# VHH binders against G2/M phase-specific E3 ubiquitin-protein ligase (G2E3), part 7

Target 1, 328 residues: G2/M phase-specific E3 ubiquitin-protein ligase (G2E3), of Homo sapiens (Human) (q7l622r371to698)
Amino acid sequence: IWNSALDAFRNRNFNPSYAIEVAYVIENDNFGSEHPGSKQEFLSLLMQHLENSSLFEGSLSKNLSLNSQALKENLYYEAGKMLAISLVHGGPSPGFFSKTLFNCLVYGPENTQPILDDVSDFDVAQIIIRINTATTVADLKSIINECYNYLELIGCLRLITTLSDKYMLVKDILGYHVIQRVHTPFESFKQGLKTLGVLEKIQAYPEAFCSILCHKPESLSAKILSELFTVHTLPDVKALGFWNSYLQAVEDGKSTTTMEDILIFATGCSSIPPAGFKPTPSIECLHVDFPVGNKCNNCLAIPITNTYKEFQENMDFTIRNTLRLEKE
Short names: E, the ipSAE of ESMFold2; O, the ipSAE of OpenDDE; V2, 0.75 times the mean of E and O plus 0.25 times the DockQ between their complexes.

## First folded at step 1 (VHH)

Design e2 (framework vhh_gefurulimab)
Fold by ESMFold2-Fast, scan of step 1:
Structure e2 (fold): chain B 328 residues (1-328), chain A 123 residues (1-123)
Amino acid sequence: as target 1 above (328 residues)
Amino acid sequence: EVQLVESGGGLVKPGGSLRLSCAASGFTFSSYAAAWFRQAPGKEREFVSAISSGGSTTYADSVKGRFTISRDNAKNSLYLQMNSLRAEDTAVYYCAARTGKYPFLSSAEYDYWGQGTLVTVSS
């Protein structure tokens, strides 16, 4: 499938209106072939191959990789062409782009802020998690000293004077790793997507194309999040009552915070993994002013407050401001 | 049924090499982070190496530069290439997989485990 598509799409007589039919014919010329009998089956297999290729990274929501051999062979450009042609010819909804990749295509890299969920590299993710979980300036400086060579290499070293400096540091690391590192593959892929005017259509109708191109996580509801988080022993009944009321308020649109924001704050992920989280997400009730998300162990510490109004205000303020610093 | 089956363990002289394999079945291996842990006689189980679903690797300081972890999603397999083996590397080696794209250093975070394969480094 992939080799047949590459042969057809790389042909100097390539015609975007007929390329998929040529690729399909090449695939089906083999007597005794195990390959698909319909154009729709061919397109589905081609898109599955593309999604799972070395050109993309991530488990469900995918970003572009940095594969030097693939870049040299112009495979990112060919991938963009194949995807554009598949969309025009009624192929399946790809449904695997990260929101970050999609936003880079529509709004540009400079207007796109990656999140932890975009990071497929374990070592980079662990550095970001450790920085985010620092509770003192001394701890933060210690973490930076341990990963100093990496931060210097990627140009993300900065003066640390307060604990809040960690948010800008994380933003810099995410920007480098997810956007700048893959700049050349991205440009090549983007050029391929111009085939048949597809990129221009994506940019003109972003809401419609986001639905088609981007990974659709399971819709998050108050019930789903309530059941997702287990309660630590010795729970505060009043605080848990406020937590459940808060989830309902978020679902009802009575809060500026989204269900996705809550999940990212607690776990670093915008969606629930196919087999669930490990460790299991948990709620801890603390005598603190503001909630704390511990992404290393998927623990959300919620404040014990005297009123629900105070609870909602503190939740909204902290979650939105923490994610704003990470995302903007 | 979900299974992880290790192979490739054995007796090897100091300075020698071994390649461990782990065959995964009953689940979509490509979506899982995977790791190698080991347990020496009378010791706690310790982290050796891990690989994310996307192929990013990490190593314990004691094995950096000597061991290489890799995966083959088409074969549902995880590998550990062990070079320059030392007596201190003698242990039962376990293959582990966890739900999600990122591996963890703690054995408690892993959902699936193999039965283990013994590696003995001695003259």
Scores: ipSAE 0.000, ipTM 0.112, lowest interface PAE 20.4, mean pLDDT 81

Design e3 (framework vhh_7n9e_1)
Fold by ESMFold2-Fast, scan of step 1:
Structure e3 (fold): chain B 328 residues (1-328), chain A 123 residues (1-123)
Amino acid sequence: as target 1 above (328 residues)
Amino acid sequence: DVQLVESGGGLVQAGGSLRLSCAASGFTFSSYAMYWGRQAPGKGREWVSGISGSGGSTAYASSVKGRFTISRDNAKNTLYLQMNNLKPEDTALYYCARHTSGYPFTKWSLDYWGQGTQVTVSS
């Protein structure tokens, strides 16, 4: 799949409009080879191969790697080109970019703030965690002394005079590891994405392309949330009807509340953990004016109201005000 | 249950103006790019204009650029098309459509569309 795509895409007479058709025909003509039944299957297999290649790092949300051999073979450029062509020809949503990689493409590396989750290197992640958990200047200086050679190598050594200096140190390490270290692969990948004007479209329509390119935790829908919360054995039929109508209203954008807001209110998490919640989320109907989120038990108490309008107003008010109060 | 309902069409003389509206329901309107398309008698469907979910980016077919303006009101779940300096060639059934995930200028990669509103421009 990859080799056929590379051969087609590297051809000196390469035409982006026909590269996929050529690669698709080559795969279909190979006896004993796994070949797609359609152009759509070919693009799906190609994108799957790209996602799992050595060009990207991370488990689900991926950033660019620093692979010297791949860089020498111009593979980051070819990857960007393949991705651009796949998008134009109706290929699948890639859905594996980190938000950080996406923001670097749209807003530039200098305007992008990487986070700990962007670090796939265990040793680097441990250094950052140790720095963040330091509670005294002496502890912080000890940690820095232990990783001195690393910090010097990456140009992140700085004078430590107060405990709060640890925050700037972490910012420097993240900036180097996630952005500066992969600068050359990034520029090459970015040039490939200019194929057929795709990069320019990504920059023009960032909200649309973020939904296509970026990894998102299992997208929260009315159905997913409805099935996530187990119902109490003595449910109030009317209140549960309003709860299902509310989830649909949230999904339809008729509420100021998001699905993530509801999940945070009930569990403290914005996404469903890979292993699921423990305890299992539950919903309870109570004779109360406003909903209550018990994060220790993953339990959501919904109010028993006379009208749906009252139900939605009380849900929106409480969830919005509770989350606003909890945020910095 | 996704619904798109167009309104605002009618008969207008060449050089005149019309404002089309599309009322959207059954989905998170602000999360989707939206399109206006048209179909003239005896012709295939033609893409007219597109707008991003936030409203921050717009695009137009060359035949309407400078004359038509696409806009949206996410609070009202409504898409608009302001049509100025109308020509007889603009006579068509105009319909709005929700963008399928993917490249925003892919013509007719649409998962939902309305029944349309008729625009007739007399010479």
Scores: ipSAE 0.000, ipTM 0.079, lowest interface PAE 25.3, mean pLDDT 78

Design e4 (framework vhh_7qbe_3)
Fold by ESMFold2-Fast, scan of step 1:
Structure e4 (fold): chain B 328 residues (1-328), chain A 121 residues (1-121)
Amino acid sequence: as target 1 above (328 residues)
Amino acid sequence: QLQLVESGGGLVQAGGSLRLSCTASGSTYAMGWFRQGPGKEREFVASISWSGGSTYYADSVKGRFTISRDNAKNTLYLQMNSLKSEDTAVYYCAAGKTYPWLSTESAYDYWGKGTRVTVSS
């Protein structure tokens, strides 16, 4: 289906108004009408193929990839063109763009701040997490020394004088990885989206287009999160009681933390993937004051505290400050 | 599918030194050492980041033990100096996609079978 679409859309006499009809006919001839029975079915399959292609990266909320071969073959431009034509011809709501990708299209890359959730590369995410977890200037300098070659390569080396310098360093790494690294794919994709004036309409009506282009997280509840996290062997009964009470407090609006915030803190994702998380999210109890989110292993470490008030205050403080700094 | 094999355990006199090794069958992320003494629960000893630049130690071993790794050989080391009778234990190598500052057993996915260290008075 992708090859049929590419053949039609690359035609020298390409007319966006008729490209879907041509692609549909080619597909029908190749498969004897076995696959798409209607133009709408064809567009649905095409959008599904596009979403799951090597041109995009991420689980549910997707950003552009950097694929040199795809760039040489002009595939990012073709993807933008196909998406624009699908939207005009009444195709399905794509619903897979990251908010970051969408904001880059509407407000420009220079006015967009990516977040840790935008990083699908495990090694890059690990570097960012290490920098964020530094508690002293000496720890921060040690971490920077460990990843010095990477930071130098991406042009993100900074003078470190105070612990707060880690926030600007993380911002630089996120900006490079999510925005600057994919600059050429992005410009090509953006040019394709100009087909039929679609990009101009996206920029004119951002609220409406965000609702159809961007990934929408499913509503989370205390029950859903409680069932999501597997408890490790030898759990602290009191700490788990406080965890369940905390989830209920969050659901009832008695905490400044949201269910999405808790999930991002533990996994880096704002929603549960259709196939579930791998590894399975887990919870462990620690003799520490503050919780720890191990996003690489989907593990949430909760503190063992003497009172629920202390538990909630420490959960709210750590999650709120960690996520705010990651978004900065 | 990752396998960890410890070596270097044995009998040593108090005040002596011993070096433990742990060889992994493939690439690992964070790695650590845990130990279990007679009649005690398993406890954290030391951990190291994937690059080797960050190390963490239990208060009881800080200044006496040194953790290090050689990623080219997929091998983790624990240099134990100024050994005490309290250090007598089975020492376990652990690895996982975790953070080296997490000192809990549940943070590690892979475990060796252990190597015994006995410190005589």
Scores: ipSAE 0.000, ipTM 0.098, lowest interface PAE 22.9, mean pLDDT 81

Design e5 (framework vhh_7ocj_1; at its last look DockQ between E and O 0.01; V2 from the best seeds 0.00; counts 0 for: pae O 15.6 > 2, placed apart)
Fold by ESMFold2, look of step 2:
Structure e5 (fold): chain B 328 residues (1-328), chain A 123 residues (1-123)
Amino acid sequence: as target 1 above (328 residues)
Amino acid sequence: QVQLVESGGGLVQAGGSLRLSCAASGFTFSSYAMGWYRQAPGKQRELVAAITSGGSTRYGDFVKGRFTISRGNAKNTVYLQMNSLSVEDTAVYYCARGELYPFSYKTPAFDYWGQGTQVTVSS
């Protein structure tokens, strides 16, 4: 049975019956204690399959989908149960929840405001965008007339007297689509998460569980930026030492400059693309008073200074003033 | 000026996969919906896939499930991953930019088009 379930998951043949059976064995820890390598592999494959399953929707982070067949088969409950069992038995961090889904679990749906990025349906997102971009009451009424049947179906028709009425309309559409539409899946998933007291622990320790359950944007650190930039010329050991010390000072909060500010200054981007930068970012040391960012080439020229304090002052001054002018 | 440059087309055997890319320039890429259309000889252009600035997607009825649209806002690039290709997928594939103010929510409105890239699926 055990080997058969693992082979099914490896072949992307997700079978709820096998997954439920194996999860029950793991929950009791009798069979899993005799097969520790197999338990870890099963839990890893399980989380991967859940993230990519039809129970969840979204590209950057996941919200629950409305899947009528999955509701009929009680799969949302089983997904919550499997996730709870995985967490208790040392499985990998899922890391795919939207902040909206997480907040619904911890603080309740009534205390959670969805955002446009929670909407994975192109047609619904376009309706919201058109409503938000209306500039006159006449435009707003025309848009509402075009999608009248949809708004009536979801219970979001609103009397329009001023342009500002669009803001409540958007909130209502978001609330329906992201939260109310999936109410039954959500309650079923939540019931599954109560397995072994896991939901209660999530609610008791929200900061810790947010880091485990929620999708994380890629974070910038001193190590990441230090490794990102290739040195093109013969290095100035002192200037590169000051550069590394500066990155550490920014990471430690000892400068008003952020890691994102440095990346924007050098590349124009606030985050590292998944495919990386083209051209590859580079750093050079120049006998200049102030740093220079060449965003076309992703090249950062750092100043050669006599002291670290002078280095930091020139970096902070230039980066802050350059980015402030670009924002203005 | 607005430019859309497709790449990644070519010849592929039936059942194979192909990844199309569209490099965009001359506008604030992250603010616009993007899409892919295709046109077979003697046929009208048809929607393959569209993606909003926030990542919401729509697919043509006949290509649903086999293709995946994605975007890299930092690279100003939209992608189309095409799997399980068949001879019927042979066409010129066009990248398109969506209008900021569409006239209808049911039909994506696109105001700029690329030159197209040929995809040919052999048996």
Scores: ipSAE 0.000, ipTM 0.378, lowest interface PAE 12.7, mean pLDDT 79
Fold by OpenDDE, look of step 2:
Structure e5 (fold): chain B 328 residues (1-328), chain A 123 residues (1-123)
Amino acid sequence: as target 1 above (328 residues)
Amino acid sequence: QVQLVESGGGLVQAGGSLRLSCAASGFTFSSYAMGWYRQAPGKQRELVAAITSGGSTRYGDFVKGRFTISRGNAKNTVYLQMNSLSVEDTAVYYCARGELYPFSYKTPAFDYWGQGTQVTVSS
């Protein structure tokens, strides 16, 4: 998906303002048959790929990494561009930015103070911890001597005369490692985010975008999903009742199926995009035994069953198995 | 008694050069690191240069190759050759005694200072 996205976005004829069309090629089809794909699913997968890519470092919250090959291939720019396009075209909330990265984007690197949590490198983190926890000047000097080569390399060596000098040293190391070291990646990434004016919007509305970029979406609830999916056809009253009961059961943990699973099954997304779903999600009642998810039109067809038990079992079975197969 | 006496300061035009000297007495000079600090009006004292007993040198970021610290153990004197001076270099320059050899740290601490010598660079 990554390579395909790169190729598509790098194409001279690509216009980021145009609607994104996704098609899947059926493997082993001698006829080269294509099936329409879900845009939001595609964007979801793309964002997931970005989050887990070598362009970012960290665990829960991510900062930009320094990758020479990625720089050569201009991938930081592409990443920014992809992110911008995703946000505008109905992609999910990334939610994986560190506060430091976000602040750098909004307020500038010169006005951002990184913290120890921004350091994903274990060795560097340990050095900082040791420096910060030094209790005497002698201890501090000993630590500095031990990591002398590293400090020299990064230009953070200074004369230590008082214990309070450790604070400056820590600040300098953090500044270098988190901010200065990744200056070039950051500038490229930032340039990519200018696509469709997204960077400007981030800077203009930092509170709103902080929730989108730095926080994972709130947990889905029965109420949220119930309201999200609208019924457009003649409803089966019993089936709809079962649907609502099922959502409640899922919320209450009475099923192995999660709210996210249901949403993925129906839309290809595990969360509601900031821009919303297009088309609006819908529920249909069908005289079938098992539910059908159509990610392209965000339509969930629920079965008409005689009992709730059967309904629940069929829902759980189908959703779980479908998602499992898709992950394989 | 440890004594450090600076000399060589004065008025110099921008782009000019000065050589500061610090005569040390009252201790085994060859066993100690030596350094130069400076303090401009309203600013904090900052390291200009340091030299270990073994001859290793360190310079402040602002020096940028303009200054050279050296030591003459036979004369118990530390020197600071300052070239390409600018108005920003105007300060009182202090000689300082550093740590005792064997020097285990490349960044020495200092425990004694001279009275200082005024360096004024005019535009």
Scores: ipSAE 0.000, ipTM 0.262, lowest interface PAE 15.6, mean pLDDT 89
Fold by ESMFold2-Fast, scan of step 1:
Structure e5 (fold): chain B 328 residues (1-328), chain A 123 residues (1-123)
Amino acid sequence: as target 1 above (328 residues)
Amino acid sequence: QVQLVESGGGLVQAGGSLRLSCAASGFTFSSYAMGWYRQAPGKQRELVAAITSGGSTRYGDFVKGRFTISRGNAKNTVYLQMNSLSVEDTAVYYCARGELYPFSYKTPAFDYWGQGTQVTVSS
């Protein structure tokens, strides 16, 4: 499929209106073609192949990769062109773009702020998580010392004088890793998407195109989060009761906190990875005033309170304020 | 003083398995990438497998799918599980410590090696 599509789309005589038909005929004429069927089946298989190709990275919500061989072979341009033609010919909703990739296409890279979820590289994500969890300037400097060579390599070394400098450091790392590193693939992909005026339409109607291009996270429910977190310590029956009541209140819209906010607070991720979390998310009941999210261990410490009202207020306050600071 | 001590080598029949271990001391193990190199007679040292501080792995093409590298930070130990061994895998295997880099940016430079452990695969 991919090779048949590349052959058709790279032909100097090809017409975008007929490219899909030509690619499908090539597949059908080959003995042992992978999945012979309708043109719509061809487009679905092509989009699935593209989504799972080395041109994109991430599990469900995907950003562009930096693949030197693919860049040399102009594959990012061809990918953009295939996507544009598929959209015009009524192919499936791709549904795999990260919101960050989409925003770069619509508003430009300089007006786009990546988030931790955009980082598919485990080591880079780990560095960001460690920086974010620093509670003192001394801790922050220690972490920077351990990854000094990496930060120097990517040009993100900066003077650290206050704990809040960690937010600018994280912003610099995210900007480099998600945007600057893939600049050349991105420009090539963007040029391909101009085929049939598709990019211009995406930019003119961003809400409609976000709906078809971007990954929609699986709807998180109280049941899903309740089952996701395992209890490792001796359970406090009352605190666990309040936790389950809180999840139900969030699902019912009786809290300003969302299910996504809770998951980000505990794990740093807005959705559950296809392979699940490593380590497995866990919950601890502690004699503390406010909850603590340990993203390195996917552990959520919940407070033991006398009333549910106090529990909800402390959960809402801490999650809201922690996530607000991280978005700066 | 940085110390890397390999164990688990020996003689094995083609198609067999061996598990190598490397006990590390004298540095903060969890902060460093670790790797396994091998050197056959008359050849240069080549990278067999590497694992970053975060757990990301890289393998040489000749061993991908047959060998698995892992680490136990609590024990300061790195492991190499070797399956489906062939006579071409006969070499001295070296444990190595590398700098902290994500593999997506740079293969870590390895600065300390153990003494090596002999692996001999007979037909």
Scores: ipSAE 0.014, ipTM 0.485, lowest interface PAE 8.5, mean pLDDT 83
ESMFold2 (binder alone), look of step 2: mean pLDDT 83; pTM 0.842

Design e6 (framework vhh_sonelokimab_d1)
Fold by ESMFold2-Fast, scan of step 1:
Structure e6 (fold): chain B 328 residues (1-328), chain A 125 residues (1-125)
Amino acid sequence: as target 1 above (328 residues)
Amino acid sequence: DVQLVESGGGLVQPGGSLRLSCAASGRTFSKYAVGWFRQAPGKEREFIGAISRSGGSTYYAVSEKGRFTISRDNSKNTLYLQMNSLRPEDTAVYYCAAGYSPAFTYLTSEDYDYWGQGTLVTVSS
């Protein structure tokens, strides 16, 4: 199916208004007397192939990859064309774009802030997590010294004077890895998406297109998050009671924090991976004023407070401000 | 104010197992996150693993994950390190440490306020 689509879309007689029909005919010829099925079935298989191809990276929410062979073969351009044509001809909702990739297409790379969830490279993700979890300037400088060669290579070395400088460093690393590293694939893909005026429509009607192009995580509920985080020993009963009440308040819309915000704060991910988290997410109760998310081991430390009001205020404040600083 | 005393060190053959214990004195042990570090002769002190106050969360150095297991019993004020598939490179003085640090600061010596005197583990035939 992929080879038939490429042949059709690369044909010198290519007509985007009829490209699917051409691809269908080519595929049908490959089956002899056994046809590939409906045009809709063909488009579904093609979109599935694109989603799982080496052109994209990430498990569910995907960004563009940097594949030298694919660039040489102009495959990012062809992928953009295929997506555009599929959308115009009533193909399936792709539903695999990261919000970051989508925002780059609509608002431009300069106005887009990637998040840790956009990083599929384990080593790069670990560097970002270590920098984010530094609690002293000395610790931060030690981490930078350990990954100095990498930071120098990507052009992200900067003067560290205060602990808050870690947020700018993380922003630089995310910007390089998710946006600048894949600049050439992105421009090629973007040009392909101009087929039949599709990119212009995406830019004109972003709300509607985000709904069909972007990955939608399974709706997170208080029950799902409560069951996701495990406690291995007898917990602080009052603090865990407040945690469960907080999850219910978030679900009921009585908090400015979302379920996705809580998950990102604890794990760096906005959705539960298909294979689950490794390590298994856990919760612990600490004699501290504010919660702490340890993304290195998917651990959420919740504060032991005297009242639920104090608990909710401190949870809302810390999660909101931590995520704002990480995505600024 | 907690005092830590390690025990269980000794000579073990490669591929063998050892269980180290760390006994804490004082009623505040349950308020501290605790961890294990080791130091080989002429080398820096390195992190092995840590466990949260409740025992609900464990953190391991990447190189030691799967071979070592950390656990605690707050009713007995004791921390444990189960070491399996031991290698000559594991030869070191093993230290237990306690700190009132947030979970995300378990990875460095600076995160810990109280230290034991150490117990020697020698892996050799």
Scores: ipSAE 0.000, ipTM 0.093, lowest interface PAE 21.5, mean pLDDT 79

Design f1 (framework vhh_7ocj_1)
Fold by ESMFold2-Fast, scan of step 1:
Structure f1 (fold): chain B 328 residues (1-328), chain A 122 residues (1-122)
Amino acid sequence: as target 1 above (328 residues)
Amino acid sequence: QVQLVESGGGLVQAGGSLRLSCAASGFTFSDYAMGWYRQAPGKQRELVAAITSGGSTRYGDFVKGRFTISRGNAKNTVYLQMNSLSVEDTAVYYCATDEYWGLPSYEYFDYWGQGTQVTVSS
C-alpha cells in the first residue's frame, strides 16, 4: 500500500485528484485481487500504515519522529502530501495527531508549549519527572548534576537559585525534545500538507480540523464501562442485564445520570487513568434496595430488582443524590 | 402477541458471508432494543450483537469488525451481516428483544425467536 502510494505520488505527471485512483489500481494489481476493495478501504489502510510508520512517535497521540533515512528519502514531505490528498478525497479522519503537533501547524512552533505526554522517550520523560518532583534546591541541583551532559548537549543548562527554577528547566527540555529536535522533519511535513491548499484550510478552520486530525481520548461509553468492571464470582445474570441496559440508556440520553457520574460513584474519578485503575474496578450484585459505590476498592454494588424500571430509578436516584452531597 | 422469526441461515464455506434477518411483529418495533445471540452445541448462549431503539450498537469481541447489526424500522426487521466467517462461528443464531438491551439470559429476556442454524465448513 505504502509503496504503491509512493510510486503514484512521486510520479512527475501525477495529478492530485487522480493520484488515489492510480495508487488503488497499482495496489490491486500487485496483490492480484479480482474483487478490489473500495477506494475508502485503500485510504483507510494507507492512513493506518502512515500512523504506524517510523515517521511518527507516541502510542496513541503522535508527534513527528527524527528518522535519518526517512529524511534522506523525503518521506516527511510525502507523508504530508498523502494526508492532504486523502483529506480532500474523503479519506478517514486521521485522528492520531498530538494537540502539540496540530498547534505547531496552526500557530507555529514558537507559540506552542509541549507537555510531558508528548515525550515518548522513556529516559527523557524520567529526567523531566525527576526534575518536577524535586522538593528542595539541593535535590534539584543533584538531579541536574546527574544529567548534566544531556542538558549541556541540548542547550538547557540554567542557573538554579530557587526551587521554582525547575518549571523553566522543564519547559526548556520539552521545547527542545518535542519541537527543536524535529524541526527539519516538521518543515518537510508542513510543505507536504500545503498540497491542494490543505494546510491553509487547517489554519483557517482550526476547530473543525482539530476534530478530524487530533487524537481524541475515547469518551466514556456503555461498552467501555461494561468492560471496565470485572464481575465477581457468582453474578446475578438478570441484574447484570439491567446494568448493561442502564449503561446503554445513559449513553442514549434516557437517564439524567452521565457516564462520568457512574465512574465517580464507583471510583471517585471522572476518567480512566492512563495506567488503569488499581484495584481493578469490579461489580457485585446484592439483595439491596440501592446501589453502593466503594471508592476505596473501586467496587460497585448493584441492586437485584424485579424490573428494569425499578433498577434505573434506584440507580439514578442514588448516584445523583450521593454526588450532590459530595460536591457540597 | 410478540413474534420473532429468524431467516437467512445455512451452510457456508470459511471466509464466506451470510446475512441473517429477524422479522418482528406484535409490538412497536421502533421502541425496542434488538439483539442477536448464538449457541454452539454444548455451550451457553452468548451475545453476538445488539442495537438499541436509538441505533447504538454493541458487539461481542469475537465478531468485532466482521459482523454488522442494523435495523429497518419501516420493515420491523433487524439484520446481522456476517463477513469473514470461520468454523468457530458455527451455531444456532437467535433473535431477542427487550425494552432495554442487556446481557444474555434466555430466562430473563422478554421474547426469543426459534433460531436459525449457521454452519461454516473449513
Scores: ipSAE 0.000, ipTM 0.106, lowest interface PAE 21.1, mean pLDDT 79

